# VHH binders against DNA primase large subunit PriL (priL), part 6

Target 1, 340 residues: DNA primase large subunit PriL (priL), of Thermoplasma acidophilum (q9hjd1)
Amino acid sequence: MILPDRKQILDRELIRRIADTTISGSGHSDGLSEYASIRKAAFAFVESAVLGDQAYSPIENAELAFIVWILAALDENIITARTIIKARDTVEKQLRLVEHYEDLEEFGSRLGIEISVFGEQIGKDHLYRIGVADFATYASRVTGSKYRLSNQIVREGYVYVDEDVMAKVLREAFVSFMFDTLDQIRKEDAIETIKSVLDDLEKIRESYRKAHNVRMIAGKGDASMFPPCMKEIIKNLESGVNVSHMGRLALASFLHKAGYSEDEIVPYFRNAPDFDENITRYQIKHISGEISGTEYTPPKCETMRSNHLCYMDDDPLCHREWMKHPLTYYEVKRRNRKIR
Below, E stands for the ipSAE of ESMFold2; O stands for the ipSAE of OpenDDE; V2 stands for 0.75 times the mean of E and O plus 0.25 times the DockQ between their complexes.

## First folded at step 1 (VHH)

Design k9 (framework vhh_8k46_1; at its last look DockQ between E and O 0.24; V2 from the best seeds 0.00; counts 0 for: pae E 11.5 > 2, framework grips)
Fold by OpenDDE, look of step 2:
Structure k9 (fold): chain B 340 residues (1-340), chain A 119 residues (1-119)
Amino acid sequence: as target 1 above (340 residues)
Amino acid sequence: AVQLQASGGGFVQPGGSLRLSCAASGFTFSSYAMGWFRQAPGKEREFVSAISSSGGSTYYADSVKGRFTISRDNSKNTVYLQMNSLRAEDTATYYCARDWLGSGYFDYWGQGTQVTVSS
């Protein structure tokens, strides 16, 4: 099982060794051979992700580390998203295959999430305890009523969940961890660090181009005027992070109300793990009232907050007492831009 | 509890027809749009068709447009998919699904029914 280690992932020397190591003919069992193997496995993983191969592939910690640097060097959002999604799915599967509950605890710990086994349960039917805040953060990104806070046992600031729910929560945490770690690596540094394998990076790019000759219609959206909540949802979608139905609905309806056409909205969802153009268009038509007869409005700020989709942070406009709706935010920003 | 039960799948030759049914229970059927999805071996689940709660509006994936017809009978809590001019590419497990609160997103899925188009 992968045990994420940010320190290891960010170890440039390790990454350099992996990148630069050449297999000397005679020693299959030496440390050098191991580095070569790690490199090979990492590239294979990324390539498989690019090609849409979602088959289970175990990942080692060092492989994961090198994958992150490959992604940093490539700096291609779709490749990053696909790779991280593949890694997520791999991790989820590994989490479910864990023989000992302590491994889940350790995994959580590595991600900064405190989890503990609840009770003296024997076997795989353990309940786990997780903080409400952590649960709310990551479970909200998982689709399904089973993963809603309202459907959980909550006591004294903790949520008690089964292994399935915990695995879902942890995989989302892992995704966040991956992106956060990736964000700490500059592209230029990555390229320099793994310069010995740049040719292999180009092969990946070529594979991607060949496989996805899809005209990436960049969404025309000026995200600079969007409220933080919508920006965050967009970011997650772009990154291939799971976004809840509510989140997707919120964004789609927001964009629609903001005057975006169907063709302009569809691209925002392209990197979603379950993206289907037909269904996306259907959804957009549905929320616009074209099919349903009822135009959907994005949720109020209160609703966004209650669904853990609010990311106002220190945004002064969000903190205004009169700010009650994401569209209001957009309108204010739009007006201010016209005056400048 | 929401339940969706699909039926009507089977073997058919290219050019043939099948009619799928999905019986719904556990919710006010007439208040929800319904949809059909399919999943072929080794492929991801894909959207096929949807119908509004009243049945007044329908939507089809491009791949099935003109060949498939979605309908519903609210008195029977059933959604249908008439599949005509079937092709080998239509071979898949078909699923019916409920629209999430009328949003166009789908939250509940029924058991799949296998459709195999082969000579």
Scores: ipSAE 0.118, ipTM 0.644, lowest interface PAE 2.0, mean pLDDT 86
Fold by ESMFold2, look of step 2:
Structure k9 (fold): chain B 340 residues (1-340), chain A 119 residues (1-119)
Amino acid sequence: as target 1 above (340 residues)
Amino acid sequence: AVQLQASGGGFVQPGGSLRLSCAASGFTFSSYAMGWFRQAPGKEREFVSAISSSGGSTYYADSVKGRFTISRDNSKNTVYLQMNSLRAEDTATYYCARDWLGSGYFDYWGQGTQVTVSS
């Protein structure tokens, strides 16, 4: 199990030893072999996240530490987000398999939250206890009525939860821990510390660029004609940022109405960290009217704004008084290539 | 309140068959598309199949196409999953679900029924 340790992650001397180790050395020093294995696994993990591989990828604490320094040196928001979300998913699976409550309590302590088992110490029916402030902070990031405070037992400043709620809350706390820890590492210090592997960093950047370019190959128009709101949803899906159900529906219905086929729409969602092709195709068929009998039209700009999906910024076309719909934006761009 | 009661699970040999049923109450069943999902121990919940509100359109995950058949009886407020040629990898808790109004996303999940495929 990963037991996050900020002191270990920030141990620059350890990171330098891992980065500088040589595989070509003669002999059988397991210490040097261990560091080379950690480095290799860390780079594989980051590359897997960049490529959208959703397979479970177990990692250890030292690998996690090296991953953080890779992310700091790369300094690319999208790669960082995708990698931390993949680590989150790894942690959630481990949390659901915890056999000893002491490990759970230690995990929480390292994230700065108090969690403990309430009741019998053996078996899977334990009731878990989390401070109400911590629950409110992290459960708000989990979608679903099951995770709302109003649906929990609350007593004397504590929230009592089952294993599913426990795992979801702790995984979100882990995400915050990772971003907070990453923010403590200056890019210049990271580059200097792992300078012996900068070529491997560039391989990661190239892998991301290739994956991005491949996903943008298809479409009747090009993404430059899309309204800013749709461009932002696409960017967030590719970066592993959580995109609400409304945001995903808005993008899929927009692409459908813009003339994109099911096969052309699916790639826009393939980079999402929770991508499932079968349910994505089902949702597209629903939008096209194949399931419901009527086509779904994307939300108006007013509805997009109300759901925090509007990204007008300085776009002159979005600010026209008559611009009230993302499809109207797209139609104007297609018919008129000059924006005044 | 919306209620979805799945049943029909059990133990079966590889190559065998089971029929799952999901009785619905607390909403206008004939107005909603319905689906089946499954979750094996240690895995994420995955989409299995869906059927339109009228029953005129059906959809299947690639892993079950040709082996599973979804159907519904709107007069009995029930959705079914006929599972044939069962394999060990079909072992999971199976859940029925209702779609989110007009969205194609499922917003309510029933209690699961266990399907175990082993010798």
Scores: ipSAE 0.000, ipTM 0.385, lowest interface PAE 13.1, mean pLDDT 79
Fold by ESMFold2-Fast, scan of step 1:
Structure k9 (fold): chain B 340 residues (1-340), chain A 119 residues (1-119)
Amino acid sequence: as target 1 above (340 residues)
Amino acid sequence: AVQLQASGGGFVQPGGSLRLSCAASGFTFSSYAMGWFRQAPGKEREFVSAISSSGGSTYYADSVKGRFTISRDNSKNTVYLQMNSLRAEDTATYYCARDWLGSGYFDYWGQGTQVTVSS
């Protein structure tokens, strides 16, 4: 089972050994097959996540560690979100298969969460005890009345929960652990460390591009699926309110990445007080990479917040721990489209 | 500090020509796209032309296309606007502007140079 270990994940020399291990027709080194298997499983896991494959894929600490460095080297928000969500679901399944209660305590301990089994059994049921602050932080991310604080036993700063509730809390804490650990790795350091497998990284990018194109063919989303930040920018432009430079860049680059053409994007800016069609088309051509040769990536949620362009308000999807990018919001809404 | 100094304006008769220059300082000129705007008395500022950081791509307003040519010399930190077949409606103060990171948003403006087309 996966047991969170930040020191192991950040062991750059171990990651380099896993990346550099090759099979040249005949094994000539002990442990060669072990590292090759870890690398293969890690890439397969990321690719399956990118393709939306929900089938259970068992991984252990070594595969998880290598996955983190793949994500750091790719530095692609949607790939990262999908992979961490798949890892979350994998962890939950593993936690539910635990035969010894002490394994849940160890898992929590590694995430900085103190968990204890209630020493006195109530009938046949075991209760786990967790601090109310930790419970409130992570359980609030789980949908359903069963997971609300008001439906738990609370005594003296502790919440007493069954195994199901504890597994949900721990999986959400694991998501925070993954994003925090990933943030400690610089993209250039990851690329240098796993440079021997850059061809495999490019295969992941190709799989993502192919999956994106298939989704575009299967059903392009519309403005109702846009995140609240983009809807607010559109509303302000439609009403003739002045929108900042960063707001205009955010919207244009978001629409371009969402598959909107130049002619489809221009109308969004038509009611701006300073609207000039020639300037707007020039801006879109720069953002799309037609002039610059490089596409401008839409800003992450953190960048939207720092520029006062985040309007998450009452939208529950924006409040998810793993929601780090406006494009991820749009992708989730498209995937969850009701067509039946 | 960023500075943009436009020059080369003056009086010309209809059908005449002028070349405007914009001398830039205080930033890495070769990394920025540049543009020209104009403002006639009592009117809003309008886009005239833009050029990419390398000079490989140029853009023109429909009203000046085929008559004006934008160019740049990155070794001299200067952008130019060659204006041919000038018309009375081209009379305006002309401003050069720096495009922020190729975004099409112009964040720094020069003081302008007056162009008057009259017989």
Scores: ipSAE 0.000, ipTM 0.384, lowest interface PAE 11.9, mean pLDDT 79
ESMFold2 (binder alone), look of step 2: mean pLDDT 81; pTM 0.803
ESMFold2, look of step 5: ipSAE 0.000; ipTM 0.402
ESMFold2 (binder alone), look of step 5: mean pLDDT 81; pTM 0.801
OpenDDE, look of step 5: ipSAE 0.051; ipTM 0.595

Design r1 (framework vhh_rezetamig_d1)
Fold by ESMFold2-Fast, scan of step 1:
Structure r1 (fold): chain B 340 residues (1-340), chain A 120 residues (1-120)
Amino acid sequence: as target 1 above (340 residues)
Amino acid sequence: QLQLQESGPGLVKPSETLSLTCTVSGGSISSSSYYWGWIRQPPGKGLEWIGHIYYSGSTYYNPSLENRVTISVDTSKNQFSLKLSSVTAADTAVYYCARDLGYWSEFDYRGQGTLVTVSS
């Protein structure tokens, strides 16, 4: 399980030892094999994140420490954002698999958040207690009415939450921890500290460039190949029906990832009641990373469902157990297209 | 460590201008990757996005508030500010400054919030 440890992350001697090991160095000692494994896992994690791989990748404290230095040395906003999002999801998965409540309390403590089990159970879940200020800071970043303060038990400056709410709060606190720790590592310091891995850093940049270029130049299919969720959003926009911010983000980020240019995306929004071309172009530039430096990840099927944007009922492809992303639907349709 | 801190009066009279400043520490406001924004939460209600500013000075405001809102940035002081004119009791809320990820009101860092009460 990942436990935030800023002292370990900022331990340059430890980071240099990990950086200076080679995968082929195994066989000399157990310590060298362990460092080589950490180095390999950390680079694999970052590479999988920049390629959009959503598969769960269990990592431990040492891998997390080295990942932060890789991000600092790469100093690329989109790579950083994708990796931190993957780390967030990994942490949430690990928090939900915790066997002992003391581990959850330690995780929170390392993030400056005091949490405790209040000794009560609601249904099968334990009641966790967290300060209202910490709850307000982190829970407000999570989408859904379940995570609003007004839907929690509040008593004497504390919020009492179930395990689901606590996992979401802690994952958001962990995201802040990642960005804060990364900010403490200067780009110059990171490069000097892990100078021995410059070749591997270049391989990550090359992998990202190739994946980005292939996605952009692969062109795009037509709208008939879009998943039913995106078709419904388009239909609602065309008919002048109000579409939520999540729906608009979902469509714009999906089209961007599908290879659509800004000029090709704008027309989809023209019939919206609140349409403003300058604002829409600004949003698209933000999603693409042109002005934000951070490319938005289109929402997964689970996120679409939780926001009532999923329309899978009569589509057999949406019902396959491996169908987890609207982009996966689109890619399958494009690759399986017959001569029309 | 990036930290945002709100400052300004906690009490404002009706018809006056609400003025708040956000001080950013541990990071630079002069970033092409982010906007710097204001959001508020009235008692018992959800979050309302007020507006955001890019370090170049470009501003975007909530249409329901645009006639009363001015957001400004001072990159030399690493600060940005909110002015909300002609306040009424409806403007009573906890005000947060935030690093804004864009128009759809996604934020990755927020201040602790400051309660501003408009006197009856």
Scores: ipSAE 0.000, ipTM 0.122, lowest interface PAE 17.2, mean pLDDT 78

Design r2 (framework vhh_rezetamig_d1)
Fold by ESMFold2-Fast, scan of step 1:
Structure r2 (fold): chain B 340 residues (1-340), chain A 121 residues (1-121)
Amino acid sequence: as target 1 above (340 residues)
Amino acid sequence: QLQLQESGPGLVKPSETLSLTCTVSGGSISSGDYYWGWIRQPPGKGLEWIGHIYYSGSTYYNPSLENRVTISVDTSKNQFSLKLSSVTAADTAVYYCARHSFYESGLFDYRGQGTLVTVSS
């Protein structure tokens, strides 16, 4: 079972040992070394996530720690998002398989969340207690009326929830833990620490390219096909440059209409100076029409120009008479990518 | 320091094939992190994307030029090339070779100095 430990994950010397370990006189083998086994499992996990494999893949703390450094060294938002989403789902599965409630309490404690069991078991049902603030922070990220505060029992600053709700809350807290931990590792430090396995990182990049090519054939493109206005917004967000509210709204609505899920959109905003995951997820749900009832459409080229968000100087497709919308640009580029 | 340099004839006759080579120095083409491509700028107009290639040989072309364009890569020489067949006066432009990140959101992050190709009878 994964039991989050930021100190262990950030143990650079441990990560270096895992990366550097070889079997004396024998060559490569994960059957003779625990560290070699951890490396193999970590790379396999990231590769499976990149390929969209949703099958349950059990990993432990050491594999999770090495995965974080792989993600830091790759420094690619979509690879990171897919891997953390797969880890989230793995954690949820593991949480639902615990035999002792103390394991759930320890998991929560490691994420800074105090959990207690209240009530008696009737059949297989349990009643858990969590603070209102922690519940509000994480449950708001889960889709469905069952996970709303208004549908829970609330008494004296605590929310009483069943096992399903608790597993969903903890998985979302784990996602925040992963992004927060990843943000503490500099790319250059990660590359130096795992330099002995850079060839394996290149294999993941190639798998990502192939997966993107398959997804483009299946109807979804990638960031290389985005119009220059959206690329500029992404570049500014990645570098921590201030992006206007209109610019952030334009990018989020564009990604949503392009087929990106909420979990795929959130990572684009993580480096913004005012980033708050709860606010970002709420805004994405509002834009998608999930909570507003009306889907927000991305702004037309004319609106982008009037808001000083048009960046067409370096792109000929933007200069076509019929190019009136950033989504039209994306659709044309997707078609171009499918043509040999 | 990464440098991209275009080379090839500056004059091409109508109906012939335009051939350009880009030589990359200060960096390797054999990298999963980048696409390598061609863009052009006709006199008095904006930039037009022609196509790009991944070091593995995978190509992506502008549909308006697809039936006339071939981009190839030679990783041993650290070069990539453009062939544009059946040229007309409309193909007169400054041609740039360029690098584009596979992962980053930005535009082409490096380009050559550009080479003027004139198509005239």
Scores: ipSAE 0.000, ipTM 0.104, lowest interface PAE 20.1, mean pLDDT 78

Design r3 (framework vhh_rezetamig_d1)
Fold by ESMFold2-Fast, scan of step 1:
Structure r3 (fold): chain B 340 residues (1-340), chain A 122 residues (1-122)
Amino acid sequence: as target 1 above (340 residues)
Amino acid sequence: QLQLQESGPGLVKPSETLSLTCTVSGGSISSSNYYWGWIRQPPGKGLEWIGHIYHSGSTYYNPSLENRVTISVDTSKNQFSLKLSSVTAADTAVYYCARGPEWLYSDAFDIRGQGTLVTVSS
């Protein structure tokens, strides 16, 4: 079982030893073989997370420690997010398999959370006790009315919750622990520490690039969630300002990929100085592949910049090193609004 | 361990500006991996996100509050602040400052302050 241990994770020399271990011929130490296995499992875990593999992947503290340094060296927000989410889900499964409440108390204690069990005294079910402040902090991240404070039993500053609620709270506290620990490692130090496996890091980056490029957008949001480049094009069209051909193609293909129908896209162009509905509908049909036989993909951020259509201004999502596509911005905004 | 602590007046008169400060200890507010924000819980209601700020100074506000909200950061003091103008009784709530990881799938907060009750009353 994973047990939060920041000192072990931040043990740079242990991480270096794991990175530097090579598979030797027969006659060498078993400990060296164990380090090689930890390293392989850590890279496999990160790669599976990047590829969207949701299967339970049992790891222990040593694998988790090495994973943190892989993430620090890569310094890629999407890779980090996917890996920590997979680790969160792994921890939740492990927490649900504990045999004794003392194991849960130890897990919580390492995260600064006091946990106790009080099955007989309060209610019919076996209940866990957690401080109200810790509950409010972590339970608010979990979607569903079941996890709201107003739906719990509260007595003398403590919240009494079932095993499901407690596992969810502790998994979210573990996520905080992961980001706090990662934040203590400088990228340059991580790269130096695991320099012997830089080729494996590059394989992760390639897996990420391939997976990211085939991303699909499901569902439809609203215009407030559009990236600043698309908002600027819309603003200019609405005010009757002339927008370049590339800008019009960018907006129409973006809206099409975002799930907008032809009839929903046409209104965005009505105030253009040269608006013609028949020509606009023809262009939309061409972009959608109905006439051309090939569906247009909206331009990537690099293409938007090259065509002077990038208005990232102060938007922090646009400044992220992993933000390469206007559609990715829209997907992030749509997903995040639902969680809040 | 990182800790956040709210400070400011517990009573604000209607039509005035509510001002709260959050002090960060045990970590740096200049970290690029996080955003810093405010959420509130009115009596008998759920949590409501107010807004957040990144180390770059860029801000995002709840659309229902955006014309009344300003969030700012002071990296030299390791603090960030909330100003909410033209308050009414509906703004009575427990206010929390919070930190969240900058991840693709969630803006959920990973640490909160203890909360401070603000009552809007004459």
Scores: ipSAE 0.000, ipTM 0.179, lowest interface PAE 17.4, mean pLDDT 77

Design r4 (framework vhh_rezetamig_d1)
Fold by ESMFold2-Fast, scan of step 1:
Structure r4 (fold): chain B 340 residues (1-340), chain A 121 residues (1-121)
Amino acid sequence: as target 1 above (340 residues)
Amino acid sequence: QLQLQESGPGLVKPSETLSLTCTVSGGSISSSDYYWGWIRQPPGKGLEWIGHIYYSGNTYYNPSLENRVTISVDTSKNQFSLKLSSVTAADTAVYYCAKRYSIFGDYMDVRGQGTLVTVSS
């Protein structure tokens, strides 16, 4: 499993050796050396993240180290965010698969976080102890009431949590570790260190350009006629701003009911940093009724308001007494459009 | 103050069907905001997601278990249930029922206390 090791990640000579290793013309009878395997896995990881493939991809410390230098050399904010989020989710999966609680203690210690097992179990799930300051710092980044300090057992400066909460906290601490480590590498130094694989970096940039420039398909109507709530969700997704799960459900179900196909809906979610194409497609199929048998309706205006997703502003149509649904707004706008 | 409670036999024979029920209290299971699911923890391993269900009856299953798993919901009793067929010793675990806040996340917001199910003859 990944164990945070800043010294190994910042070992420029090790990174240079990984970059310089070749499999073609090397005379290796087994095909791949260990360094060539690490490099191949690292590039595959970054490319899959860029393409929105968040399926579990097992990597170890050496692959993670090389990934950081790839990100430093590329110096692209969305590529960096997507890759670190995929690494975060990989770490969470690995933390949930540990066979010994000492592995979680070691992981935490490498991040400067002291954790320990409190000699109790709930249904054979271990209780972990973490300092309240560390908990507050990282748990605040996880969505959901289960991860709030007010919903934990707190005693004498420590928070007692189950394995699920601990894995979420440690994954967020790992994200901070990754960004902090990346910030210590200058772009020019990264490019010089991995100069032997600049062609592979350009392939990543090309994959990103193709994915990023996916045309937003309006399908059965003009997106300019969407209600302000849906426009705001789209704007936030396009800019890589985090959108709540309710906001994503609202947009997907709205587009489906407006006549958009799965292939027309997926592009709206591709710029989200945590985008996962397989999960997104599966959820769209569920919403559309293809696998569920029941078609879902987007939330009413009142539900949008209660979830802080309503952006009525000064839009007169949104303020009509009879305006109760985002789909009604879209239908009215479509009927009133006379110039094409 | 939503609470979930697992119930069902603590011992199941190999090749039989494991059957568990989750009772929801403090709130309605007929909510469009939540999915209701099952997760388990085998001895010496991490948590494994089994599947979840929407109150309408729509299900999502772990691909590794999908041929053996059935999750169902009974809105009149405010309950949902798990059936896992053809069990082996590898299915011995603490089973938890859980609430998932959103269709777009893997987040399990609330979890029951868990119930140990041992597969042995």
Scores: ipSAE 0.000, ipTM 0.157, lowest interface PAE 15.7, mean pLDDT 77

